# VHH binders against q9lmt1: the designs that were tried, part 21

Target 1, 351 residues: q9lmt1
Amino acid sequence: MLEKESDLTAMEKPNNKHAADSFSSEDLVSPVKKAKKSEEVSGGGEAVAAVGNREAEEDKPSFVSEEKKEFLVEADVAEDKGARHTMEDVWVVLPDASLDFPGTLRCAHFAIYDGHGGRLAAEFAKKHLHLNVLSAGLPRELLDVKVAKKAILEGFRKTDELLLQKSVSGGWQDGATAVCVWILDQKVFVANIGDAKAVLARSSTTNELGNHTEAGNPLKAIVLTREHKAIYPQERSRIQKSGGVISSNGRLQGRLEVSRAFGDRHFKKFGVSATPDIHAFELTERENFMILGCDGLWEVFGPSDAVGFVQKLLKEGLHVSTVSRRLVKEAVKERRCKDNCTAIVIVFKRV

## First folded at step 5 (VHH)

Design a23 (framework vhh_7ocj_1)
Fold by ESMFold2-Fast, scan of step 5:
Structure a23 (fold): chain B 351 residues (1-351), chain A 125 residues (1-125)
Amino acid sequence: as target 1 above (351 residues)
Amino acid sequence: QVQLVESGGGLVQAGGSLRLSCAASGSIFSSYAMGWYRQAPGKQRELVAAIYSGGSTRYGDFVKGRFTISRGNAKNTVYLQMNSLSVEDTAVYYCAAEYTVEDSETGIWYTEDYWGQGTQVTVSS
């Protein structure tokens, strides 16, 4: 009948398009213009067959593989309300995320949920998403990338199903976007719905002697997440097939900027989805750190600028806790971010 | 592909003003920031001004209070209003932008840097 205060907040969500700043004076590298793929091949079917035979013949307890260099993962979060009177961002920082599902694989989990129309959907996702992902079969002993991705997809589906039931019984309409990271063994999985971003800082230099790579050149910012907005072709197609209308300013039903979110129960019939995009990549000597941020961070930081800012502070020897606090402080106090601002910095230290 | 085209450079007397313009053309999807760098002979390229999608701005310390960056209504155009110019402002001024591009195979987004060819600004005493 009437739009609630929380719905009005969602409708007023600012433009989450971000400005470029890869032209920092610290970026002196030549432009790269090659599009040829090579990392998409797994080493061929013979490599896959060899791995299968090896696993069948020598199980994990009796097999001693060549020692691989391992990573120490250090992470922390910082948050600020910005100009808002309420804090609707919620976060998860779990360097050990095994919970009731212990196993031999490293399991680290980090997430930011950006609430709109209230914080109830974000709080529900914080409490239930990771548990639902674990319950859906997230690998705990032997990493299988396909199984991990299926568990994450099912976790998102189940979380939204239960959240929508709660929203109906509780009489609320809150929604939340999500950017979520799982680190399993030496592989990172990034899942997102909406407009929060995960950015990876990747080195162009590698020291194969096993020493930590200290880049003399600036780190490259890699955006690991695709924003879900109604104006983008795949999102637009799904919304229109669901009978949804996209206004001239790019908003679903004239209100929502994002096309995917947990909750937002009144927009589900118009094509708002809780199905994440999932990206997986291998940790190598080239991956230095990740920055997860809600749209408030990315309105005042471009990915390259955020990477340069964090890199400078890390080179000064500052701890990740100080780095995350300074990043958010810069966004809110110096760059005048008006929205809730939450950032997680995840540092990969090769040992 | 995206191309950045600069205009408005030239010769001006100290104390004068110039307005630089940069327009992006081609397959434009979205941008994180647009801005201006400058490079004088024998010196490294330095940030002059940048503008973010939300309208927030950043300036080099040497131009604060004298230069103003602004966005055109089309969002793919930026301007640099340069007031109270001094001979030390003499340089080639480069428009720069970072656009998001989608990897059509994976569906992930990556950033790609675009630079204009540069426009000469010469401030005479």
Scores: ipSAE 0.012, ipTM 0.454, lowest interface PAE 8.9, mean pLDDT 77

Design a24 (framework vhh_7ocj_1)
Fold by ESMFold2-Fast, scan of step 5:
Structure a24 (fold): chain B 351 residues (1-351), chain A 125 residues (1-125)
Amino acid sequence: as target 1 above (351 residues)
Amino acid sequence: QVQLVESGGGLVQAGGSLRLSCAASGSIFSSYAMGWYRQAPGKQRELVAAIYSGGSTRYGDFVKGRFTISRGNAKNTVYLQMNSLSVEDTAVYYCAAEYTVEDSETGIFYTYDYWGQGTQVTVSS
């Protein structure tokens, strides 16, 4: 179902000379600052081909019958600042991120960055994280789950490293949590730091035998992310070993509720980490949609409630853009969410 | 730095076959993804087939099982073998090459696209 976490010690000793050579454009040609030159090619696009190059060079009947099922990814975002005067959430919606990287597997990328102490860390992560993940060797031609996870881990590390350098030179200490999704071919990778969540709506493929009543298509809400809060036992232990103190209200040094974030440079010495948890799973006909949300959304929506709300609107034939707006409107207007509220709805359709 | 020259187009009867060739020149050609696209009068340009670094391929839905894309030994020529042609395959066929490079300072990707002049394929009933 879900893939295990990557070993950070193993990541520090990469013996991947071949992977580096195959994934790094910088190794093949000197960096250039020339503008992208593109021609309209297919359906109004400017890439040589749409991504998802997994068809055999020879179309044998056995290969055709074993071909991966195609799916269409439709996604949109909605946001509302709630009762706050500022918006510190930023987001990424790239239904075809592989257009910037020809010869890649189909790649879609979605993310929410929830800023605290200002928006600068969230904005930096929005601009740089995906590019750093690509540069770290996200698989380009054939999916290798271990290589993908290593690239994501290195991308987070590099992004935080560069962000911290900018925070020092700029004299700011902003931080941001992140929930990020990459869809490579038919495999989904979910990476998070902090308390934003990704929730999957999945149908059961199991059929009960015997006197079973005719049932509809019940969708189960699966929480794909584990929140990183200072109060959780493993995070608490890690923080305390770093010399950090967790106050009675559950905050690191009395201020940070989260134990992992980009930025927060003054708290790095006390154990604030930018190392994500990464989960991977296969897309099948069971996976209907995914909801990404900042903590403001999840404060007023339980995972099952959010899945039921989105499912009802999709069954009514509403477009994903309308569904995402209605979800955020419900959170803010009906359920009285007071924080910044951002949600991305990602729908998987077989084509 | 890359120039594409197409050949092999022409008139063919329905059910027949044609092989298109695209010869490319350039010092880093082997790093490029290459593809074939087509455009019929009054229609949008559409993907026919693409071949990527490492040899993986992609096909448009209407040509799967009938067309095959391949690279020559020196990787400076790309072929499109077209079988079981129908009148709906009538179009100008374009060879394309694409390369993406990252600016290491900014993390911005720059994509360079090259296109041939096109070759006419006409399928008669």
Scores: ipSAE 0.000, ipTM 0.110, lowest interface PAE 20.1, mean pLDDT 73

Design a25 (framework vhh_7ocj_1)
Fold by ESMFold2-Fast, scan of step 5:
Structure a25 (fold): chain B 351 residues (1-351), chain A 125 residues (1-125)
Amino acid sequence: as target 1 above (351 residues)
Amino acid sequence: QVQLVESGGGLVQAGGSLRLSCAASGSIFSSYAMGWYRQAPGKQRELVAAIYSGGSTRYGDFVKGRFTISRGNAKNTVYLQMNSLSVEDTAVYYCAAEYTVEDSETGFYVTYDYWGQGTQVTVSS
């Protein structure tokens, strides 16, 4: 793949250690303040309750029209074994994750876990990660971006801790990469470890194109995740400080290509981490869809190519279930992907 | 706009040599990674060789020691020197260019990729 060195260049530039924090703290598009407005109304309601009901009556009409600006999230998954003898990819599609843990905020959750050395680590992550993130304090009533990120970090840590204990008692060394998405209110949180990718299809602004027609604006493919491979400078430094050796073929201890994963018990002492990169962004009318895929998908599809493929099918009126199946079929049957291939397509519809 | 044009393909006998050229036109810079892929009928498209902005190279395992990728002086042209050709090297060879840059609006990375139309290489026994 041509992207290996360009990925290194992108990962090194701008050498900003707080890139995720900068993105999450300063959304580059006008924020959809529905949650904040609801909180302000709730806060106003609490303050008004302290001083009497008359002010509550005055506040009542102010927010009625905002209710109708919501996104409908539609998603589906497709998978294919490829030329492999086993299927080690595992996935999660929960368009309403609050069904298991009721709250006032809508919570959607999607994930792909790409197993290696067996599927036990991927299966463990599927069963436990979202529950551990919820238990760590993922917001269910009022969104706080900092609290959400801390809950996701702790969820990954706890999941790996429990997984490693089970791997010791069970005598297995399976590992898994992960790409995970949580949608809370109007915010999207993307967390990854390893080489699975999330790609966002986003409309260009009128000023960028000099075009006043929204229908004429092309979609940009935005890679939301940084791959964690032993050859990349930040990962390499951590591995070498832990006493790990990176072979001439770019593999940790001559074996593992990824530098972060759940499990991989025997490589933890050499710096394999389950700490995710986390990025958050606001959903606006510019965000069209996301594609989550394991490394098998991305070996035969470049990000821009995948976005163009999905966009064409969506414009033809195909449902997301058909689109995800066509994407995986194209990867395996037409592009001859030989690895396990799993993709989730998440479409944002303005309602 | 970037356009890639391959040349130098053709018919050659086993044990022979060919040199492929790829000329890039439009807005291409030395920061672009450039390379060669190949696809034989009924097979997956596979990486043959790549050259990166820093001048480092990567090769597919089946061509190491036989093929050499290099850049022209203007850095908008890439060459693939193919030596000791075998029947198994018969394929359509595609030139590709890739550039990953940070999106100024989001702080995330946008990859721009371009592909040539391909050039046929046929190796006879």
Scores: ipSAE 0.013, ipTM 0.372, lowest interface PAE 8.5, mean pLDDT 76

Design a26 (framework vhh_7ocj_1)
Fold by ESMFold2-Fast, scan of step 5:
Structure a26 (fold): chain B 351 residues (1-351), chain A 125 residues (1-125)
Amino acid sequence: as target 1 above (351 residues)
Amino acid sequence: QVQLVESGGGLVQAGGSLRLSCAASGSIFSSYAMGWYRQAPGKQRELVAAIYSGGSTRYGDFVKGRFTISRGNAKNTVYLQMNSLSVEDTAVYYCAAEYTVEDSETGIYFTEDYWGQGTQVTVSS
């Protein structure tokens, strides 16, 4: 406890505006690889177990959620045009998305779609992606990580297919990046294409010592998404194998900075993909909140800075709606974000 | 492996100027921000200036209008121009950076922060 606080001794805590400028390695020392690798190995085992257990555990809904606390999910969004003439970001905040599909497992859904070349691709994704994911078999009665990931992949594929058809008939070329979250019971799925980012704030200790948001129990920023930019080695290789050319300024065919997006019809033949990366994890008392943001937010906030900013406001007792607005206001007004800036803050409260 | 190397510190008279430089070396994938912190004897480390990947800047209230942070062309170098120095600016100045590093085995991206060794700035009256 005190030893953990002394690990952060070099970093100013109470009055330093650490939310905007924290560079402490202690704040960023999170085994994201181990967490994701463990979840993927666990997910694989759970998927195999789920297939094996479908016949064995069909009638066992009574392994009781009362032995585990349910989580209350509070979330809100804020947006600002920045210095742009238009707003091409769109968002989804659905604390209970199961209402769209009667008889589904409890589901919360959040997403940011960052449009480029217009809003039409982002608006299409907002209207159709969640429905296509549900229709592709997102688990409605039993949670199976492998089935959920396949449903998300198929939902992205189907959404882009239908979007491209509408793009052709409508004569438009708009594209959009996406960062999307589904919360099914106690499992969280994060899917992204492009350069929007999801960041998780996770505590180092349990609530047995009282308050996990105290100064002696710091939150660590975990980056849950991999950015898809043409300049990055893996994406560059994939683009070049598709016959795409990356200009000296790092843009696909001299135009696109991102290597994955919905739409962008004329760039699909050069390797622009709508295939997401998907990360899954379990909610425990250690997960405090998530921040979803478009690239505009992340150009002026580091992940640790954003976590510290949100944590400070939540500790002051501010509602998530106020926290979201202050985060975006800080980005645009104080940090001079020039791009469209949209952020969703998702807070996990143990019941 | 990433290393931050500071230079430009030293002794200067009140009212004078210094220019600090910080160069990042090693395997760098991308950076979110680079900045300068300072720590005077008996005080906590505090933010002096930061510059983000998009080029926006932020300053501590005690240095606004006197100090300017900027990036080099490669974006892995940051400078702090310190003007109108006072004895209260005496401190060890640390360069800091937040980078995204790719794990070559898994393709997973981690955010790590790095700190330089610090450079002493002494302002005499």
Scores: ipSAE 0.012, ipTM 0.464, lowest interface PAE 8.7, mean pLDDT 75

Design a27 (framework vhh_7ocj_1)
Fold by ESMFold2-Fast, scan of step 5:
Structure a27 (fold): chain B 351 residues (1-351), chain A 125 residues (1-125)
Amino acid sequence: as target 1 above (351 residues)
Amino acid sequence: QVQLVESGGGLVQAGGSLRLSCAASGSIFSSYAMGWYRQAPGKQRELVAAIYSGGSTRYGDFVKGRFTISRGNAKNTVYLQMNSLSVEDTAVYYCAAEYTVEDSETGIYWTTDYWGQGTQVTVSS
C-alpha cells in the first residue's frame, strides 16, 4: 500500500516493550493458537521451491575482491500480547553472535519464535537453535554458503529432536513456528518454518520500476519466506502422504493451520515438519532494512505497507528502537491486531 | 500485468449513498491488502479504507462510521459502501492493492502496489 502514513503517531508511553510477561506455559492455554486464516494465491509454494533450487549456484563465494562499504547492523525488537492472555512469542537479537563460539567471520543472528499451545517450544528453540546450528558447523572462519545451509538444516533437525524428547519427559505438546536470520560477513541467510515472515526493503533501480519512478525511489518489499500452511498444494500433498487429513477450513487434523513447526509432538506422525526453507542473498548498498514478524503482525500489515511505515520513520531520523516500538504499537492499537505481535527491525547502515 | 478496474462512481446528492467496486485481474500470486484512497483537487491522496488478508479493516478518521469496506466472494474484489455522503467527500477515488509477484533478481516473491485509474465521486449540496 502507498499508505504514506497516518502517523504523528503513537502517544503511549513506551515502557519496556521487549520484556515478555513470564506466565507459566503450564497454563491451560489452547493446544494450538489460531493463526488467522491468511489467503494467498496457490502455486506460490511451487515457484518458491523452484527458486530455492537456484540458490545453490548463487551460494558460490566470490573470488573477486572489490572494495565494499562496511555495513553496520542495527536492530531492535518490540512485542505486545494483543488481546491474548499470554505472550507465547520469544525472540533473539544478537548483533554479534560470535560470543558463543570464537571465530573471525562476522556473525549476527535474529529470530522470532511464535509459540502455540504454550510457550515451552518457543523457549526451547530460543535457547538451543543457534547453539545447535553453530555445533553443526556454521562457518566461523571462511564463508562457505553450502556448509552454512547444511549447518542451519542440521541445527533445525537436532533442535526438534531434543525438543520432542523434552516434551515427552515433561508431558507437554507445545509447538512453535520460526523465522531466523544469520548474517555471515556480507551474506544473509533466512530460514523459516510456519507462517512468520521476513521482508526485505530493497532500493529500486530505473530498470526495475521503469520510467515513472519518483525521485528518491520507493523501496521494494521482498518477501523472503514461504509460508508453510496445510492448505498450500505442496504442503497438502506431503501431509496426505503421511496420512494426515486437512479439514475444509484448512487445518491439519482440524487443528493446526501451519504444516511446519518445532514440537507439536502429536502431529509429527501426520506430517508436521521442522525442516526449514533456507534463502540466501548478498548484502549490497541496495538492501536498506529487514522486518521479521510473527503472523500477528502480517495479519494487519501488508509487506509493502510495513516497509513504507518503517521507511517513513527512518527518514524522520528515528532510531531503530523507536521504529520497532512504533510498528508494533500501530499494529495493536490502530490496526486492532488481536494476536501476539512481535517484530524485529534490522537496519543496514553504511559506514 | 495486474490491472485494477473501478466502477460505481458518479454524481450523488448530500446525504445519499454510493457503492464503489474494484476487481483485480492479471498475473497475481497473492494479495496482502486492498483499499481505497481519494484525492480532492489541491489536496494530497489520502487513505479512505483498507482490508487486509486476515479480514481486519482500517478507516480514515474522516469516514469512520459512514463508510464500510468489504471483500466479495473472490479475494481479488473489494467494495466501498459510502453512506451519509457530504460535499467534502467529493474526490477521485482510487482502488489500490498490494500484490506478491515473482522477483527475477532475488528468485523470491516481492510485493508491489497496483493502482486503478480512479473514479470520480461528486457530492452536490
Scores: ipSAE 0.014, ipTM 0.508, lowest interface PAE 7.9, mean pLDDT 76

Design a28 (framework vhh_7ocj_1)
Fold by ESMFold2-Fast, scan of step 5:
Structure a28 (fold): chain B 351 residues (1-351), chain A 125 residues (1-125)
Amino acid sequence: as target 1 above (351 residues)
Amino acid sequence: QVQLVESGGGLVQAGGSLRLSCAASGSIFSSYAMGWYRQAPGKQRELVAAIYSGGSTRYGDFVKGRFTISRGNAKNTVYLQMNSLSVEDTAVYYCAAEYTVEDSETGIYYVEDYWGQGTQVTVSS
């Protein structure tokens, strides 16, 4: 494992911040946060570095073509119950999710639902969330970011509404966290409730010639999700406003660690919300892959470490199916993950 | 914002032991992983050991069985116990940590890596 070391030795300190992609979003404040001379690569059609590359690049789209920004999406999932006797994680891997609601925009959808108190809420969300998001108006012809975000918000709301009705009639109180991704054409939408994470591996810099092969060309880990735990200040304040109490061990009403989830019927009156945070960003040549993981994965992998692990295996030529299995196996077998462990690896290949 | 300070380095005889400490100071939102790297003159930095939030550990092949990484009771401290030291272990040892930094305006988390200034370990024959 010497190769990861060279990536870390050239770290840029101290404050490297992500540029906001969701300008003018009412869901998020529209501030622009700048990466510390990491530079947002916006070359338009600039990518060719060295003379002689044209023979190697004979199959590349022309400089004028928008097609050079198009990505092929490859993804797979792996799961392991860890040291637990039950598996309460469920997942969705739909590289073409628009078949039920036809349109001209390609739609890919990936999700992990981490159940607690049973598997029923996670299974309900897997079955209904994407359908409810589509029904709420997820764009099918032309992309409108505000319309897409509104559809996702409404889909989460409706899914929880129907889930709660089912939980009452069925006499269960299961809950589930969610991390969900929709890829519409070349735009990615990430929505989460709870403590599962989506991590993006993004090329840190390119020079004016598009040369990425310089020594210390690491991928930067970007955490695209905001965790919703009762112990965190903003969530704690919201919970207390609803009349909820957070115990000394950081749990809502002494029971729930998370402050947002599908289900959890008995905790809704204390402020457990199914309203997601939503982040959107554009796919460019800088975005290499994403890792979606439940909390079990992230207890034994830091985001940068997970990115480095996946990057190394991909550079060795391993298929995404093998990479996802190796990641989960490393978490459970080598790093002793005790909880259910589920990960989806989504690779963006330049076409 | 965050600073990592290494201590415990120095001169030691071959076969001896040293314990390095790394203390983080400043505002820490959350730590995913802490670890130790080393760099000898003219060589690239190499991973010595890492410890993750769940308590799992990882070691470089050249130190397995000789070195042990652990966390202190404080949220901000990590130790490297180095046993059976050899001349080949002579290097500057660096502490590294991953912290989550929240953009308060957007609510998006950025993963920032921090490095200490390094502490010299010299093993003599």
Scores: ipSAE 0.012, ipTM 0.466, lowest interface PAE 7.7, mean pLDDT 76

Design a29 (framework vhh_7ocj_1)
Fold by ESMFold2-Fast, scan of step 5:
Structure a29 (fold): chain B 351 residues (1-351), chain A 125 residues (1-125)
Amino acid sequence: as target 1 above (351 residues)
Amino acid sequence: QVQLVESGGGLVQAGGSLRLSCAASGSIFSSYAMGWYRQAPGKQRELVAAIYSGGSTRYGDFVKGRFTISRGNAKNTVYLQMNSLSVEDTAVYYCAAEYTVEDSETGFYYIEDYWGQGTQVTVSS
């Protein structure tokens, strides 16, 4: 008997699959070109700095200075193996992470790590990423957006560095995508690598959308993450520069759909990166909730559809724990998701 | 503001054909992804066909090879050509439009979707 070919065939198999009879809004979302905002923001900042302490406060209406309101963050997670024999998703739900670390700044942290080729990379990221981000200087007293983004970026870099060392010593090659959220005071930071997504449900200030809502959602679904797939032009270009080859079915070296992940040590030389996209925004009374999901969830739910599903259940008075379970159950049982399916629902309640 | 108006539904005999049309208002039609969905009484709404701004298409397994989706950007219209109709194709057919917009304030992307009122298709034995 020779060694089992199970490892070779497992390595050749896709890490994710789309449901046969589903329509995902994700498939309608094309990568958009980055706006040249830095030049105008830089110009605006320089203009403000040049003016010094001058301001035109007298003519500003009171409604422009909205009261900053405290939010309670309620969150829960649900998971299901789908049709898989193994569970390679792991998660973090820390609605009050500030209790574990000294500081005056309120902190919440949520993450989903979607493992492929095993769960070891996802487990490593769950254990180490948040701690590495804190160690890299995530603000605990005074919020500085640039400092926070730098800490998150360095945390991802260090986590992948240490993970790769562990994968070599342990003889494994597992990888994981990540979608991670930190809430510092009233600001949300979203970091992602791969094809896991965060979606925000944000209310409209007017009823203008009501006339088009016979089957529509009155909350806007905002995609907070840019997916890193080998088929996307910017990622494809970066991979090809690194000597990577993308097969006709859109996979790096014929295997990976994603272009960024923790681990995947054999693909790092071909351009697999653990560098996240990081976005930040302010929490106001318009932000209702956020949905974090692995690719299994987004395979069968478009962003607008998921927002509508969660909104309906919240309006029925269901707790976030029930809402997250119903979302995953709908994905797996009704929408035929066969992959591991994990979702975190984060609800912002006004106090 | 986007409005979708479906037309072309009606009664046909099994084995027959129908062409559904969906006229969209607005100047950004070419940037929209367009789809057709259907819902029969007592059943869930299901995808029939979708077409993206670049012309790529998707079909539900139950209609593949029988139905064809197309668009006329100059006329702001998407079409569904339905051939070899069966009684199982009886449903209300809905037109949908979806697109991604970059929020210039936050740098994030948001989805806007619009739906038509639906058009009835009835296939007799």
Scores: ipSAE 0.000, ipTM 0.269, lowest interface PAE 10.9, mean pLDDT 75

Design a30 (framework vhh_7ocj_1)
Fold by ESMFold2-Fast, scan of step 5:
Structure a30 (fold): chain B 351 residues (1-351), chain A 125 residues (1-125)
Amino acid sequence: as target 1 above (351 residues)
Amino acid sequence: QVQLVESGGGLVQAGGSLRLSCAASGSIFSSYAMGWYRQAPGKQRELVAAIYSGGSTRYGDFVKGRFTISRGNAKNTVYLQMNSLSVEDTAVYYCAAEYTVEDEATGFYYTYDYWGQGTQVTVSS
């Protein structure tokens, strides 16, 4: 199913199957199911009930019902060039990725690729990474977390392999960082190379009384990604073992700030890796939304600040498309972000 | 810290039943997502059944209606009741645990996966 690199210019497909034409909430429902234990005797017998004595008296439920827990994923992206003359960020927003590779498991996929030295590596990753991950065996029927992680890892490796071949034949040396999300059933997988970040907004379970009236428990910002910069000890050690030199300003061979990226053909011998960190977690009622952003966003927004900004707008009833635009506008226009600025906001709703 | 020990495997005749047990050592067992996987010779490992920290369950289509997963938090044990066994159920069965924790210092989520040594299930005539 994987198209060969040599066939990229000759690839013929009837149409683009990258996303559904409609994004209606009707695609996700939360049905109620009756939990039945045929071996269970009601056991309650004839309870003494207060019949019509007081209208405010509560009735006890006679039995427990089981509800299937499902979520609706709503997401959108916004981008701005900042003070740059070129736009080297590209993105993927596929709230229903099953259209490309159908299966029983619902699949959603989101990604930001932050190009450097040009946009060709980012564009290549946008076109090929998800397909390579699917072809490497991303689960489509039943979720196996180990199999999913292996498929993502192999997808990154294969994408970089093919990208480097294209780079040689095309005479370019562009590179790109990546932050990528796959949602399979109730599991979220986050994979990153470089310095783009994914931040999760998660509800607190604590009930504590304050001295004044509270608006409720605040959302906590959880950073899901570890940045890959040449200056960090683990990355520095790997680079130095490969013969790479890190300058006093923290750049590999005086040029690259990041230690992992797709492409960057001439820096691969000095330890630039396309191997991602992969984190997985289960969606529960505590997970509210996620923000994916390139380094330009995170230069002017701290994680907690970004979560607070998005939460405020969502509480005001704004749609995710408006929220993502407001976030990027705030970063570029009010906070004077100088770099390309791209953000994806992913909202988890129980239906 | 978490060790998983499977038991209950063996040889059984087609149409018979087996109950697999997986005893987990360590604390906070009730927070784990637990699962059973199997691998037959020459095939990839596949999910048989899973039970999540909240008590919800998931089954492979090939075992729905025949197998039941359950947990006993008091004994830190997860069970797989296998009924109406067929020759196609012959495989090594692995117990798995997954636990995701937030690191307060960094804000990162860390997911830990633990696997048992496996127990052989052989279904004959």
Scores: ipSAE 0.000, ipTM 0.191, lowest interface PAE 11.9, mean pLDDT 75

